# Designs tried in a protein design chat: VHH binders against Methionine aminopeptidase (map). Part 6

Target 1, 301 residues: Methionine aminopeptidase (map), of Saccharolobus solfataricus (p95963)
Amino acid sequence: MTEDELNKLLLAGKIAAKARDEVSLDVKASAKVLDICEEVESIIIENKAFPSFPCNISINSEAAHYSPTINDEKRIPEGAVVKLDLGAHIDGFISDTAITISLDSRYQRLLDASKTALEAAITNFKAGLSIGEIGRVIEKVIRAQGYKPIRNLGGHLIRRYELHAGVFIPNVYERGLGVIQSDSVYAIEPFATDGGGEVVEGKSITIYSLKNPNIKGLSSRENELIDFIYTRFNYLPFSERWLKEFSTNVDELRNNIKNLVKKGALRGYPILIEIKKGVVSQFEHTVIVKGDSIIVSTKSL

## First folded at step 1 (VHH)

Design b02 (framework vhh_7ocj_1)
Fold by ESMFold2-Fast, scan of step 1:
Structure b02 (fold): chain B 301 residues (1-301), chain A 120 residues (1-120)
Amino acid sequence: as target 1 above (301 residues)
Amino acid sequence: QVQLVESGGGLVQAGGSLRLSCAASGSIFSIYAMGWYRQAPGKQRELVAAITSGGSTRYGDFVKGRFTISRGNAKNTVYLQMNSLSVEDTAVYYCARDLYEWGSYDFDYWGQGTQVTVSS
């Protein structure tokens, strides 16, 4: 890791933390999810970064992968438990962070479970440690509070222009995941639930990424969209909301996206829902491992 | 590095059963959809069965009702129970990470394959 690379990672972390902390104050019953995520993304852009993925706002039993759509009218329900998950990048140097806001004080212990698990995971995080041991720490803390960790969600290695770079940081003990490396960047993201402790795919897809830009037999317009996506987002996840410059025709955009997913050019990320529809909490930080030091890039300012 | 190791293949008579196992090491098992594919000599690889991280399954046309895919996340293993085997099931069977993965890689991971031979 060069000094310039480290500086970009730190700045991306600060910008994400700023957006998270400022916009979390606007998470209230009846607020539009679209307004919340557009505010997050605007703060990131105003601070001369780009979103590393679309702002996710997941409610109650939704764990991940809901980003508002064009003209989305979804509103935050009374008493909702809301996961706000966002990230920034500078030249592909990525930050990723999340908090849970509860509008119902009865869920405070559920929030504390994932929050304290994140704190414990960071405290134990070091180069050379088995990745599965982080999962053990997270699981122990969450279960001690009377909740289940979500076993098939977790943190991840981050590389330049790669949000998920092929290493999983589990929320339960798991073998065969390797060891934490020095000069590496990880997201650590415990999920806790009062449900079954697994997620399943829902039907809605609101987040996409480029999978294969070399699919043959595409229309001229489909090829133009692939070029637009690659140029602006690389292989990072994107929202249809970010394609307004390509087309103002929502039906055209949605039909092209659907066809490109079907043809294997784009990946869709289905909404992830707790298997028993239990309420989900999540907290997340990006950590930079530099020798013996752990730097939490997304900590509050 | 990711390693998928298939086992349980062999020679069996028509009407018999085999259980294939695929052990994943150095791999992110719990979040990935896992699949079994097969390839007979001179033919293209075809889907046998797939299972998502949440346990939803799909099957190829020629194996529906005869084969069952399952996973053991605690053991990082995916299984294929093959019943009522026919000569047409003779192929090399490959374990793979399949279609749905949060933050997936730019490439598919395949095992080295295990031979299944069904004699008449």
Scores: ipSAE 0.000, ipTM 0.169, lowest interface PAE 16.4, mean pLDDT 86

Design b03 (framework vhh_ozoralizumab_d1)
Fold by ESMFold2-Fast, scan of step 1:
Structure b03 (fold): chain B 301 residues (1-301), chain A 122 residues (1-122)
Amino acid sequence: as target 1 above (301 residues)
Amino acid sequence: EVQLVESGGGLVQPGGSLRLSCAASGFTFSDYYMYWVRQAPGKGLEWVSEISSSGSTIKYPDSVKGRFTISRDNAKNTLYLQMNSLRPEDTAVYYCAAEYYDSRGWYEYDYRGQGTLVTVSS
C-alpha cells in the first residue's frame, strides 16, 4: 500500500462517514427512501468522490440489496428499523459503512447487539489473526444479547475497484478462511436478528454490476450501455438511477438492463430477507490494516 | 464457471422417500455452506435445509425437521437431501444453493438449470 493509496482510502472513509452521519438524521417515518439515498449520493459527489455502490436502505426484515429506483415512492414506515448502507471511492479506493436507525424503542437492544459486535471485532482485528476468530467474537457478542448473528452474511476484503475481493469475514466461527493480511482493507459488518439467523433471496432486484463486458451478439445500443457502465462504474455495483445520462427513457433502460442480465453481461443482486422475517440490525466499518496499525477509515469525524 | 446440477426428483406416494443429489463444480465446494431450497407451484422460494462447510452445523425448519436429512461429500463435491415421510405439501422444484459473498459480503443463491421436481401424489 503506497502513501497515495492510503490517503485516498482515508479520504473515501471520511466522506462516507460524513454522508452517513448527516443523512441518518433524516431517517424518519414517512420520509421517501429515494430522497434519503439521493442526499447520501449527492454529499459523496459534492465532496469529490463517487459512490462505491448505490445507497442501500433496508427496512425491518430486509437485510440488504434495496436501493431506490427511478421515481421510487417508497416511504419509511412508522416504527421501522432501517439499515442505511453506503460507500464512497476515489479512483477505485473504496469505503463501505452502515448504520441502523430504529424508530421503535423496543429494538434498541437488537441495534446494540450488532453495534457492540462491530466494536469488539475491530478491537480484536490484527494482521496474523485467523479470520474465523473475528466471527467467533461477533457471534459471542450477539448471542450474549439474546439475538442470532446472520451467518450467511458478513464482511469482506476490499481491493481497488473490487468491493468484494474474495475473502469473507464471517459473523460466526468458521475454519479455513485464512488470516488477516497486512496492507489490506476489510469491511466488518455484523448483522443481528430476532429471526432465524439466515437470509434468503426475495424477488426484487434494484442493484446491478458489470459481469462480462465481452459478450458477443449484442445490439449497438446494448454495447453502448456496457461501454457507459464500464467507463462510469468499472465493475462496481450501480443503480438504474445513475444511467439517466445514458437515456431518459426509463422503459428503454429497464428493458436493456433486463436483457443484459439475461445474456450474462450484467449481474443482478436480489434483495436479501431474513428467513423467518425477523427484524435485522447491521453496523459496518471499513478497516485498513497497515503493518501493526489498524485504522477505521469510516469512523465518525 | 460455477455450476450446481440437481437430480433425484420424481413422483412418489405420500409416506414415500426420495434422495436428491447436487453435483457442484467451478468452486471450492468444501469452503462453502450449502443449502436446499424449494419452490412449490405458484409460491415463493422456501429454505429447506443447510449444512456448514465442514458438515458440523446442520439446520432445518420445523416443516421438515425429523423427516429430511442433509449431508455432503466434500471429496466428491456432492450435496444430498434424504427425504422421508413425504407429504403432498413437499411437492416443489428443489434447488441446491451455495452461498457466494460478493459486493459487500452479500449472500447469493447460485443454482443452475431447472432444479429437480419432486411430486408427492397418489
Scores: ipSAE 0.000, ipTM 0.130, lowest interface PAE 16.8, mean pLDDT 88

Design b04 (framework vhh_gocatamig_d2)
Fold by ESMFold2-Fast, scan of step 1:
Structure b04 (fold): chain B 301 residues (1-301), chain A 121 residues (1-121)
Amino acid sequence: as target 1 above (301 residues)
Amino acid sequence: EVQLVESGGGLVQPGGSLTLSCAASGFTFSSYDLAWYRQAPGKKRELVAGITSGGSTVYMDSVKGRFTISRDNAKNSVYLQMNSLRAEDTAVYYCAKDFYGSWEDYYFDYWGQGTLVTVSS
C-alpha cells in the first residue's frame, strides 16, 4: 500500500465517520428514511468523496439492504431499532461503517452486544491470525450478553472499487477461512439478534451493482445505462436515486433496471430479514492492517 | 476484477460421468473457499459442493458419494467430478467464490457464468 493510497483510505474513513455521527442524531420517530440517507450522501459529497454504496436504513428485523427509493415515503416507526450503514470512497479507496440507534430503551443490551463484539474483534485483529478466531471472539461476546450472532452475515475484505473483495469475516467460529493479511483493508461487522440468528432474503430490492457489462443482445438504451453506471459507480453498489442524470422518468429507470437484472448485467441485493423476525443490531468499522499496526479508519473523530 | 469461468458441461446419459472445471482470476485463490451451485429450470439455486481454503469439503445430501469437489491452487482451479449422473442432476452449474453465510445459504458474493449439464438419453 502506498502512502497516497493510505491517506485516501484514512480520509474516506474520516468522512464516513463524520456523516454517520452527525446524521445519527436525526434518526427519530417519524423522520423520513429518504431525508436521512440524502443527508448522509450530501455530507459525503460536500467533503469531496463519493458514497461507496447507498446509505442503508434497516429497521427492527431488517438486517441489511434497504436503501430509500425515489420519492420514498417510509418513516422511522415509534420505538424502532435502526441500523444506519454507510460508506465513502475517494478514487475507489473505500470506507464502510454502521451503527445501531434504538428509540426503545428495552433494546440497549442488544445494541451493547454487537458494539462490544466489534470492540473485542478489533482488539484481537492482527496479521497472521486465523480469520475464524475473530468469529470465535464475536460469537463469545454476543452469546455472553444472552443474544445470538447472525451466522450468515459478516465482515469482508475491501479492495479498490471492490466493497466485498471475497474474504469473509464471520460472526461465529469457522474453520478454513484463511489468515488476516498485512497491507489489507477489512470491514468487521458483528450482527446480534434476539431471534434465530440467521437472515433470509426478502422480496424487496433497492440496491444494485454491475455484474456483467458485456452482455450481448441489449438495446442501445440499455447499453447507454450500463456505460453510465460503469463510468459513475464502477462495480460499486448504487441506488436508482443516483440515476436521475440518466433519466428523470422513474418508470423508464425501473423497467431498465429490472430488465438488466433479469439479463444478468446487474446484480440486485434483496433485503435481508432475520429468520424469526427477531430484532437485529449491528456495528461496523473499517480497519487497515499495515505491518503490526491496526488502524480503525472509521473511528469517531 | 474477480473472474470465474466454468467449463466441462454437456450432454451425458444416466449413469455417466462429467468433470466440471472453474478457472479463477483476480484474487489470491489459495486463501478463499469455493463452491459449486446448480439451478434447474424453475428452481432456486442450491449448493452442490464446497471446498475450504484448507481443503475441507461439504456436499449436498443427494450428491454425497457420487460427486467429488477438489482444488488445484497452482492452477487457480476448482473441479467437480460427477459420477453416476441422474436426470435430476440436469441444471446449470455455477462456480462461486467466498460467502457471507452458512453452506445452506445461497449468499455467495461472486458467481461464474455457468455451464449446462443435461442428463438424458
Scores: ipSAE 0.000, ipTM 0.145, lowest interface PAE 17.0, mean pLDDT 87

Design b05 (framework vhh_7ubx_2)
Fold by ESMFold2-Fast, scan of step 1:
Structure b05 (fold): chain B 301 residues (1-301), chain A 121 residues (1-121)
Amino acid sequence: as target 1 above (301 residues)
Amino acid sequence: QVQLVESGGGLVQPGGSLRLSCAASGFTFSDYYMTWVRQAPGKGPEWIATISSGGSTMRDDSTKGRFTISRDNAKNTLYLQMTSLKPEDTALYYCATGYEDFLWSRPYDYRGPGTQVTVSS
């Protein structure tokens, strides 16, 4: 890791933390999810970064992967438990962070469970430690609070223009996951629930990424869309909301996206829902491992 | 049948310029994203730039002010124009078909054997 790369990672973290902390104050009953996520994304852009993925607003039993659509009218319900999950990048150097806001005091202990697990995981995070041991720490803390960790969700290695770079940081103990490496960037993201402790895929897809831009048999318009996506987003996840410069015809845009997913050019990310419809909490930071130092890039200022 | 052949490398003094070429054959070149990658002695591969079939470019921030990727679809040729060369630019440079322009951890569809660039005085 060069000093220039480190500086970009730190700045991306600072910008994401700023957007998270400012916009979390606007998470209230009846607020439009579209307004919340557009404010997150505008703060990131105003600070001369780009979103590393679309702002996620996941409510109650939704754990991840809901980003508002064009002209989305969805509103935050009364008493909702809301996961605000966002990130920034500068030239592909990524930050990723999340906070849970509860509008119902009944769920404060559920929030404390995942928040305390994140702090414990960071305290134990060091180069050379078995990755499975982080999962052990997270599981112990969440279960001690009377909740279940979500077993099939976890943190991940981050690389330049790779949000999920193929190493999994579990929320439960697992063998065979390797060791934490120096000169590496990780997201640590405990999920806690009062449900079954597992997510399933729903039917709704609102987030996409490039999978294969060299697919044969695409129309000229489909190829133009692929070129547009690659130029603006690389392989990072994107929202249809970010494609307005390509087309103002929403039906055309949605048909093109659907066809590109069908043909294998794009990946869709289905919404993730707790298996027993339990309420889900999540907190997340990005950590940079540099030699013997652990730097939390997304910490509050 | 598919082949990529790089050329244009050599020994150059600091501050000099070189233009690398990659001649493609055995596939429909104009349909493919094309990438330049380099590997310095004792280091892993480093992505430099990618150009889409339509000509849109993505470039590494550390070199984008000095290096320009381009293509000529009529000649089935990919180019890398390098200016203000520094000793740290010394590496084997190779072209590849593919869609990835981040850390070189995934296989490209096709990859050339490379052309050596050495910057010293």
Scores: ipSAE 0.000, ipTM 0.190, lowest interface PAE 15.8, mean pLDDT 87

Design b06 (framework vhh_8h5u_2)
Fold by ESMFold2-Fast, scan of step 1:
Structure b06 (fold): chain B 301 residues (1-301), chain A 123 residues (1-123)
Amino acid sequence: as target 1 above (301 residues)
Amino acid sequence: EVQVVESGGGLVQPGGSLRLSCAASGFTFSYESYAMGWYRQAPGNQHERVAIITSGGSTNYPDSVKGRFTISRDNAKNTGYLQMNSLKSEDTAVYYCAADSYWDTYGPEYDYWGQGTQVTVSS
């Protein structure tokens, strides 16, 4: 990676950390999830970056993939354990970060489990190490605190305009995942739970990405929407809330999105829910591997 | 090695002002971070938070000091500050600077704590 590329990665990390830190203070009972996520996304844009994916607010047993919809009325419940997951990009150079906020003091140890697992993972992170060994470290730390890691969620390799670039960083030991590479960017994201340690897909889909822009048999309006999506978001995940410049007709947007998912032009991301409905905590940083250096781009400043 | 060192404590009369400083070393501000807070402990009392500032610059205060205390930082100087105005006898305590170099969450498990500086408000 060039110096310019590194600087963009580092700046994207700073901006995401800023949005995360500031908006986490607004995560309170009865707050609208829409207001929280629009504040996150606004801070990112005001700082001359773009969201790398829609702000996720996942509550209690929800682990991932809830972003508020247009006119969403969902509010943070009393005593909620809330995962705030967000990211920024500059010219496709991506940051990805998450924290858990608990409104119930009884869950502090659950939060500590995933937080300290992330700290241990980063401490052990270096080029040439087997990726499965990071999973071993995460699992050991979480289980030592009396919780289960979520085995079918984990971190990922990041490339330019590619949030999930085909390499998985597990939360448990796993063979055959390769080795950590220099000049590479990874998200490391332990999940801990008091439940079963596995997620299942729910019914709700609020996040989408472009899958195949060359599907045949689309209407002219559907092709215009595909072009709009590619131009603004490339292959990065997006929210229906970001399509207002294309159309202010919510029903038309939702029907077009549903049709494009059915035809294979778009991918939908179902919400992920802990299999036993256990409470989930998550912490996440983006890590840049540069020779012998490990740089946590999303650390607070 | 990361360290935080407090200064600026002392004796003041009720209604007076003090500014505490927290000098951090071993941190870099380009792409390594810290979040910071001020805590105090009076004899016989539990540790209590009096101010926090996040990496992004957001601040939070308990009701006991809200409107009287202001937390700030100068990233170029690697220094945090607590401006204390309209001091009361109840503000008498040892004040600690704490920093979390890893995460943006604040709590008793901060990574780095200073040694404390005494603030005494004469009644």
Scores: ipSAE 0.000, ipTM 0.108, lowest interface PAE 19.8, mean pLDDT 85

Design b07 (framework vhh_7d4b_2)
Fold by ESMFold2-Fast, scan of step 1:
Structure b07 (fold): chain B 301 residues (1-301), chain A 121 residues (1-121)
Amino acid sequence: as target 1 above (301 residues)
Amino acid sequence: QVQLVESGGGVVQPGRSLRLSCAASGFTFDDYAMGWYRQAPGKQRELVASISWSGGSTNYADSVKGRFTISRDNSKNTMYLQMNSLKPEDTAVYYCARYDYGDYWEAFDIWGQGTQVTVSS
């Protein structure tokens, strides 16, 4: 990793942490999820970065993949446990972070479980350590609090313009996942639940990414949309809300997105829900491994 | 509908090579990261190698690094594991697995009964 690359990673982390910490204070019963995520994304853009993926705001048993839609009227329920998951990038150098906010004091221990697991994972994170040992640490901390880790969710290696770069950081012990590498960037993201400890796909899709820009037989308008997406987002995830400059006709946008997913040009990301509808907590930081140094780029200022 | 079929296992002497194949059908193969798991009797399941959706990134367990090579041919919907310098401790059932790291989560699907690899002296 060059000094220029490191500086971009650090700045992306600082901007994401700023947006996370400021907007988390606005997470209250009756707040519109659209307002929350548009404020997150506005702070990132005002600070001369771009969102690395759409702001996710997942409530109670939803673990991931809900980003508000155009004119979304969804509101935060009373007593909700809310996961706010966001990231920034500068020239494709990515940060990824999440915090859980509980509006119900009865879930404080569930939040502490995943938060303490993240802290323990970071403390043990070093080049040359087996990745499965991080999963062991996370699992031990979460189970000691009387909760289950979500075993089919976890952290990931990050590369330039590649949010998930093919290495998994588990929330439970697993063998054969390799070792933590120096000169690498990882997201570490424990999930804890009072449910079954596994997520399943729901039916709603609100987040998309470019999958194959070279599909044959597309209309002129479909090719224009693909070019627009590639130019602005590369292969990073995006929201329909970010396509307003391409078209203000919501029905046209939604029809084009649906058709491009069916034709294999775009990928949709289904919402992820705890298998027993248990409440889910999550905390996440981006960690830069540089020789013997471990730098948490998304740490609060 | 979604189907992964392993082949290429067998009995082999220490120091020899085997090539495993995994034929995929019922999904868009190049959307998914893929991996090879193994499980020997009385031992936990172990991920031995994984490969990204494009083939541009690979990862290996320490026990097999330098000996095994994972690859894929997206035009043929097939993943491979080239196993060189085989050791008795590589004896296990090998499973082809799909996982969707591009979907912000990793869920491993193990299909069929796997393929048996036996390394005997």
Scores: ipSAE 0.005, ipTM 0.333, lowest interface PAE 10.0, mean pLDDT 88

Design b08 (framework vhh_7ocj_1)
Fold by ESMFold2-Fast, scan of step 1:
Structure b08 (fold): chain B 301 residues (1-301), chain A 122 residues (1-122)
Amino acid sequence: as target 1 above (301 residues)
Amino acid sequence: QVQLVESGGGLVQAGGSLRLSCAASGRTFSSYAMGWYRQAPGKQRELVAAITSGGSTRYGDFVKGRFTISRGNAKNTVYLQMNSLSVEDTAVYYCAAGLDYYESSGWPFDYWGQGTQVTVSS
């Protein structure tokens, strides 16, 4: 990577960490999830970056993929275990980070399990190491604390304008995943649960991305929306909340999004829920592998 | 729950071709990554080919250039076209499905078929 590219990755990491650390203090019972995520996204934009994906607020057995909708009324329940997952980008150079906040002191050990697993994974992270060995480390730490890792969730390679770039960093031992490469960027994201250790898709979809901009048979308005999406977000995930400049008619936006998903132009990301409705914790950092060193771009200052 | 049913296996002579099909149930097929694994006698199960919901593909080193994976979302089916078969390709072939995260493939796969036998004679 060039010095300019590295500087953009580092700045994106710093901005995401700032938004995460400041807004996590506002995660309280009765707080609106919309207010929390709009604050995250506004801090990122105020600091001259863009969100790399919509702020996720996942509660209790929800592991991932809930971002608030337009006029969302959802509030954080009493005693909730809340995953705040966010990221920033500068010209497509991406950061991705997450923290879990528990409003119920009984879940502190569950949080410690995924947090300690992240720390152990980072300590062992180096170019040339088998990716499956990171999964082995994560699994060992989580199970030692009496919890299950979520086996079908994990970290990922990050490339410019590609949040999940085709390499999986597992939370359990797995063969055939390749080796950690120098001059590469990875998200490492252990998930721990008191449930079954697997997620399933729910019915709610609040996050989308461009899948195929060249679908035939679209209306002129549908093509205008695709052009708007590509121009502002590229292939990165986006929220309907970010489309207000295209249309202020919420029903029109939702109908167009639904039709474009149906036609294969957009991808929808269903919420992911623990299979036994177990409580889920998650911590995540972005790491930059440069030569024989690693840099945790999203670490608190 | 996803159920996977493989078909198209059988006996073929070296140099021949077979096409395996895997029919999947479920309304979320288009969001799933799909793959083919194989297991030969005395060996561990290994990845043959995978395809994400977006259509990007990955292959095991020993089949690159000979095998092609594809998907038909309208029929909830994934295919493995196997050309230039050798005796070394003899194995039980398994279809697999898993959640696809954003634009990239994720694994391990969560759902598995029953397997279909492929035997290549000299």
Scores: ipSAE 0.011, ipTM 0.332, lowest interface PAE 9.1, mean pLDDT 88

Design b09 (framework vhh_ozoralizumab_d1)
Fold by ESMFold2-Fast, scan of step 1:
Structure b09 (fold): chain B 301 residues (1-301), chain A 122 residues (1-122)
Amino acid sequence: as target 1 above (301 residues)
Amino acid sequence: EVQLVESGGGLVQPGGSLRLSCAASGFTFSSYAMYWVRQAPGKGLEWVSEISGSGGSTKYPDSVKGRFTISRDNAKNTLYLQMNSLRPEDTAVYYCAVDYEWFGESYYMDVRGQGTLVTVSS
């Protein structure tokens, strides 16, 4: 990692933390999820970065993968537990962070479980440590609070224009995951629940990414959309909301996206829901491992 | 849609060899990285091996490096794990997994088959 690369990672982290901390104050009962995520993405762009993925706003038993759609009318329910998950990038140098906001004081302990687990994981995070030991730390902290970690969700290695770069940081002890590498960037993201401790796919898909730009048999218009997507987003996840410059016809956009997913040109990300419909909390930071030290790029100022 | 079916497990003596197979369907096989992962009785999941979609890149943890070899036949939609110099600690259910990368969750273990039991014992 060069000094220029490190500076871009640090700036992306600072911008994401700013958006997270400012917009979390607007998470209130009856607020439109669309307004919340448009504000997040607006702050990122105003600060001369781009979203590394669409703002996720996941409620109660939803763990991940809900981003508002065009003209989304969904509102935050009374007493909701809300996960706000967002990231920024500068030239593909990525930050990824999340916070949970509870509108119901009865869930404060559930929030503390994943928050404290994140703090413990960061404290123990160093080059040469077995990745499975981070999972052990996270699991112990969450279970001590009387909750279950979500075992099939976790953190990940980040590379330039690669949000998930092939290394998993578990929320439970696992063997054979390798060791934390110096000169590397990781997301650490404990999930805690009062449910079963596992997520399943729901029916809704609101987030997509480019999977194969060279699929044969596409129409001219489909190829134009693929070129637009690659130019604007590379292989990073995107929302239909970000395609308005390509077409203002919502039905055309949705039909094209659905067909491109079916043909294997695009990947869709189904919403992830706790298996027992338990309430989910999540906190997440991006950590840069540089020599013998770590830097939490997304920490609050 | 996506289906993975493992086979080839069984009882083997220490020092012996086994070859596991995974028959894949429901996706463009050559476009995805594939994994072998295992779970020993009473233990957590352990990553065993990774292979790129083309087969040009492979990765192994130190626990199996030099003993296990991952390979694939993209014409047959089949993934293989050649296991040599087997040890009692290799006893586990072995799963074939495909990486449907999505953010905020497990990168591997996205889709797994039913598993195949490997027992290394006298």
Scores: ipSAE 0.000, ipTM 0.206, lowest interface PAE 11.4, mean pLDDT 88

Design b10 (framework vhh_gocatamig_d2)
Fold by ESMFold2-Fast, scan of step 1:
Structure b10 (fold): chain B 301 residues (1-301), chain A 121 residues (1-121)
Amino acid sequence: as target 1 above (301 residues)
Amino acid sequence: EVQLVESGGGLVQPGGSLTLSCAASGSIFSIYALAWYRQAPGKKRELVAGITSGGSTVYMDSVKGRFTISRDNAKNSVYLQMNSLRAEDTAVYYCAAEGWDYSTLYEYDYWGQGTLVTVSS
């Protein structure tokens, strides 16, 4: 990792933390999820970065992968437990962070479980440690509070223009995951629930990424859309909301996206829902491992 | 912040072949198209061939069937294979990168220094 690369990672982290901390104050009953996510994304862009993925607002038993759509009317319910998940990048150097806001004091202990697990994971994070031991720490902390970790979700290695770079940081003990490497960037993201401790895919898809730009037999318009997507987002996740400059016709846009997913050019990310519809909490930081140093790039300012 | 370095130009006889190469460095992932332009003395620059990140190509009419543009994303390079060269192909050839600046969200064009191609006996 060069000093210029480290600087970009640190700046992306600070910008994401700023957007997270400022916008979390606006998460209230009746607020439009579209307004919240547009505010997040606006703060990131105003600070000379780009979203590394669309702002996610996941409510109650939704764990991940809901980003508002064009003209989305969804509002935060009374008493909601809301996961605000966002990130920034500068030239592909990525930050990823999340916070849970509860509008119902009965869920404070559930929030404390995942928050304390994140703190414990970071405290124990070091080069050379088995990745499975981080899962052990997270699991112990969450279970001690009377909740279940979500075992099929977890953190991940981050590389330039790769949000999920093929190494999994579990929320439970697992063998065979390798060791934490120096000169590496990781997201650590405990999920806790009062449900079954596992997520399943729902049918709604609001987030996409480029999967294969070289599919043959595409129309000229489909190829134009792929070129636009690669130019703006590379292989990072994106929202239909970010395709305004490509088309002002929402129906055309949605039809093209659906077709490209069907043909394997784009990947869709279904919303993830707790298996027993339990309430989910999540906290997340990006950590940079640099020799013996652990730098939390998304720590509050 | 994209830099382009061309190579492969030179003197060639009519009917001969040359391959021009252009190596890109910097924010290569923001580039959606790489292109070759040329400028003969006393003329304006004209687009010879272009290739997008998705592999779509465009050619000026006078070079179709003779020139082939290709891209190697792993090497951050674009190539122009020029066959059946003619005296009218004599020009300085420029590599250009077209893309988006992540910080400004505006289109940018970066140009290489140019490489001279002379077709003459």
Scores: ipSAE 0.000, ipTM 0.096, lowest interface PAE 21.9, mean pLDDT 86

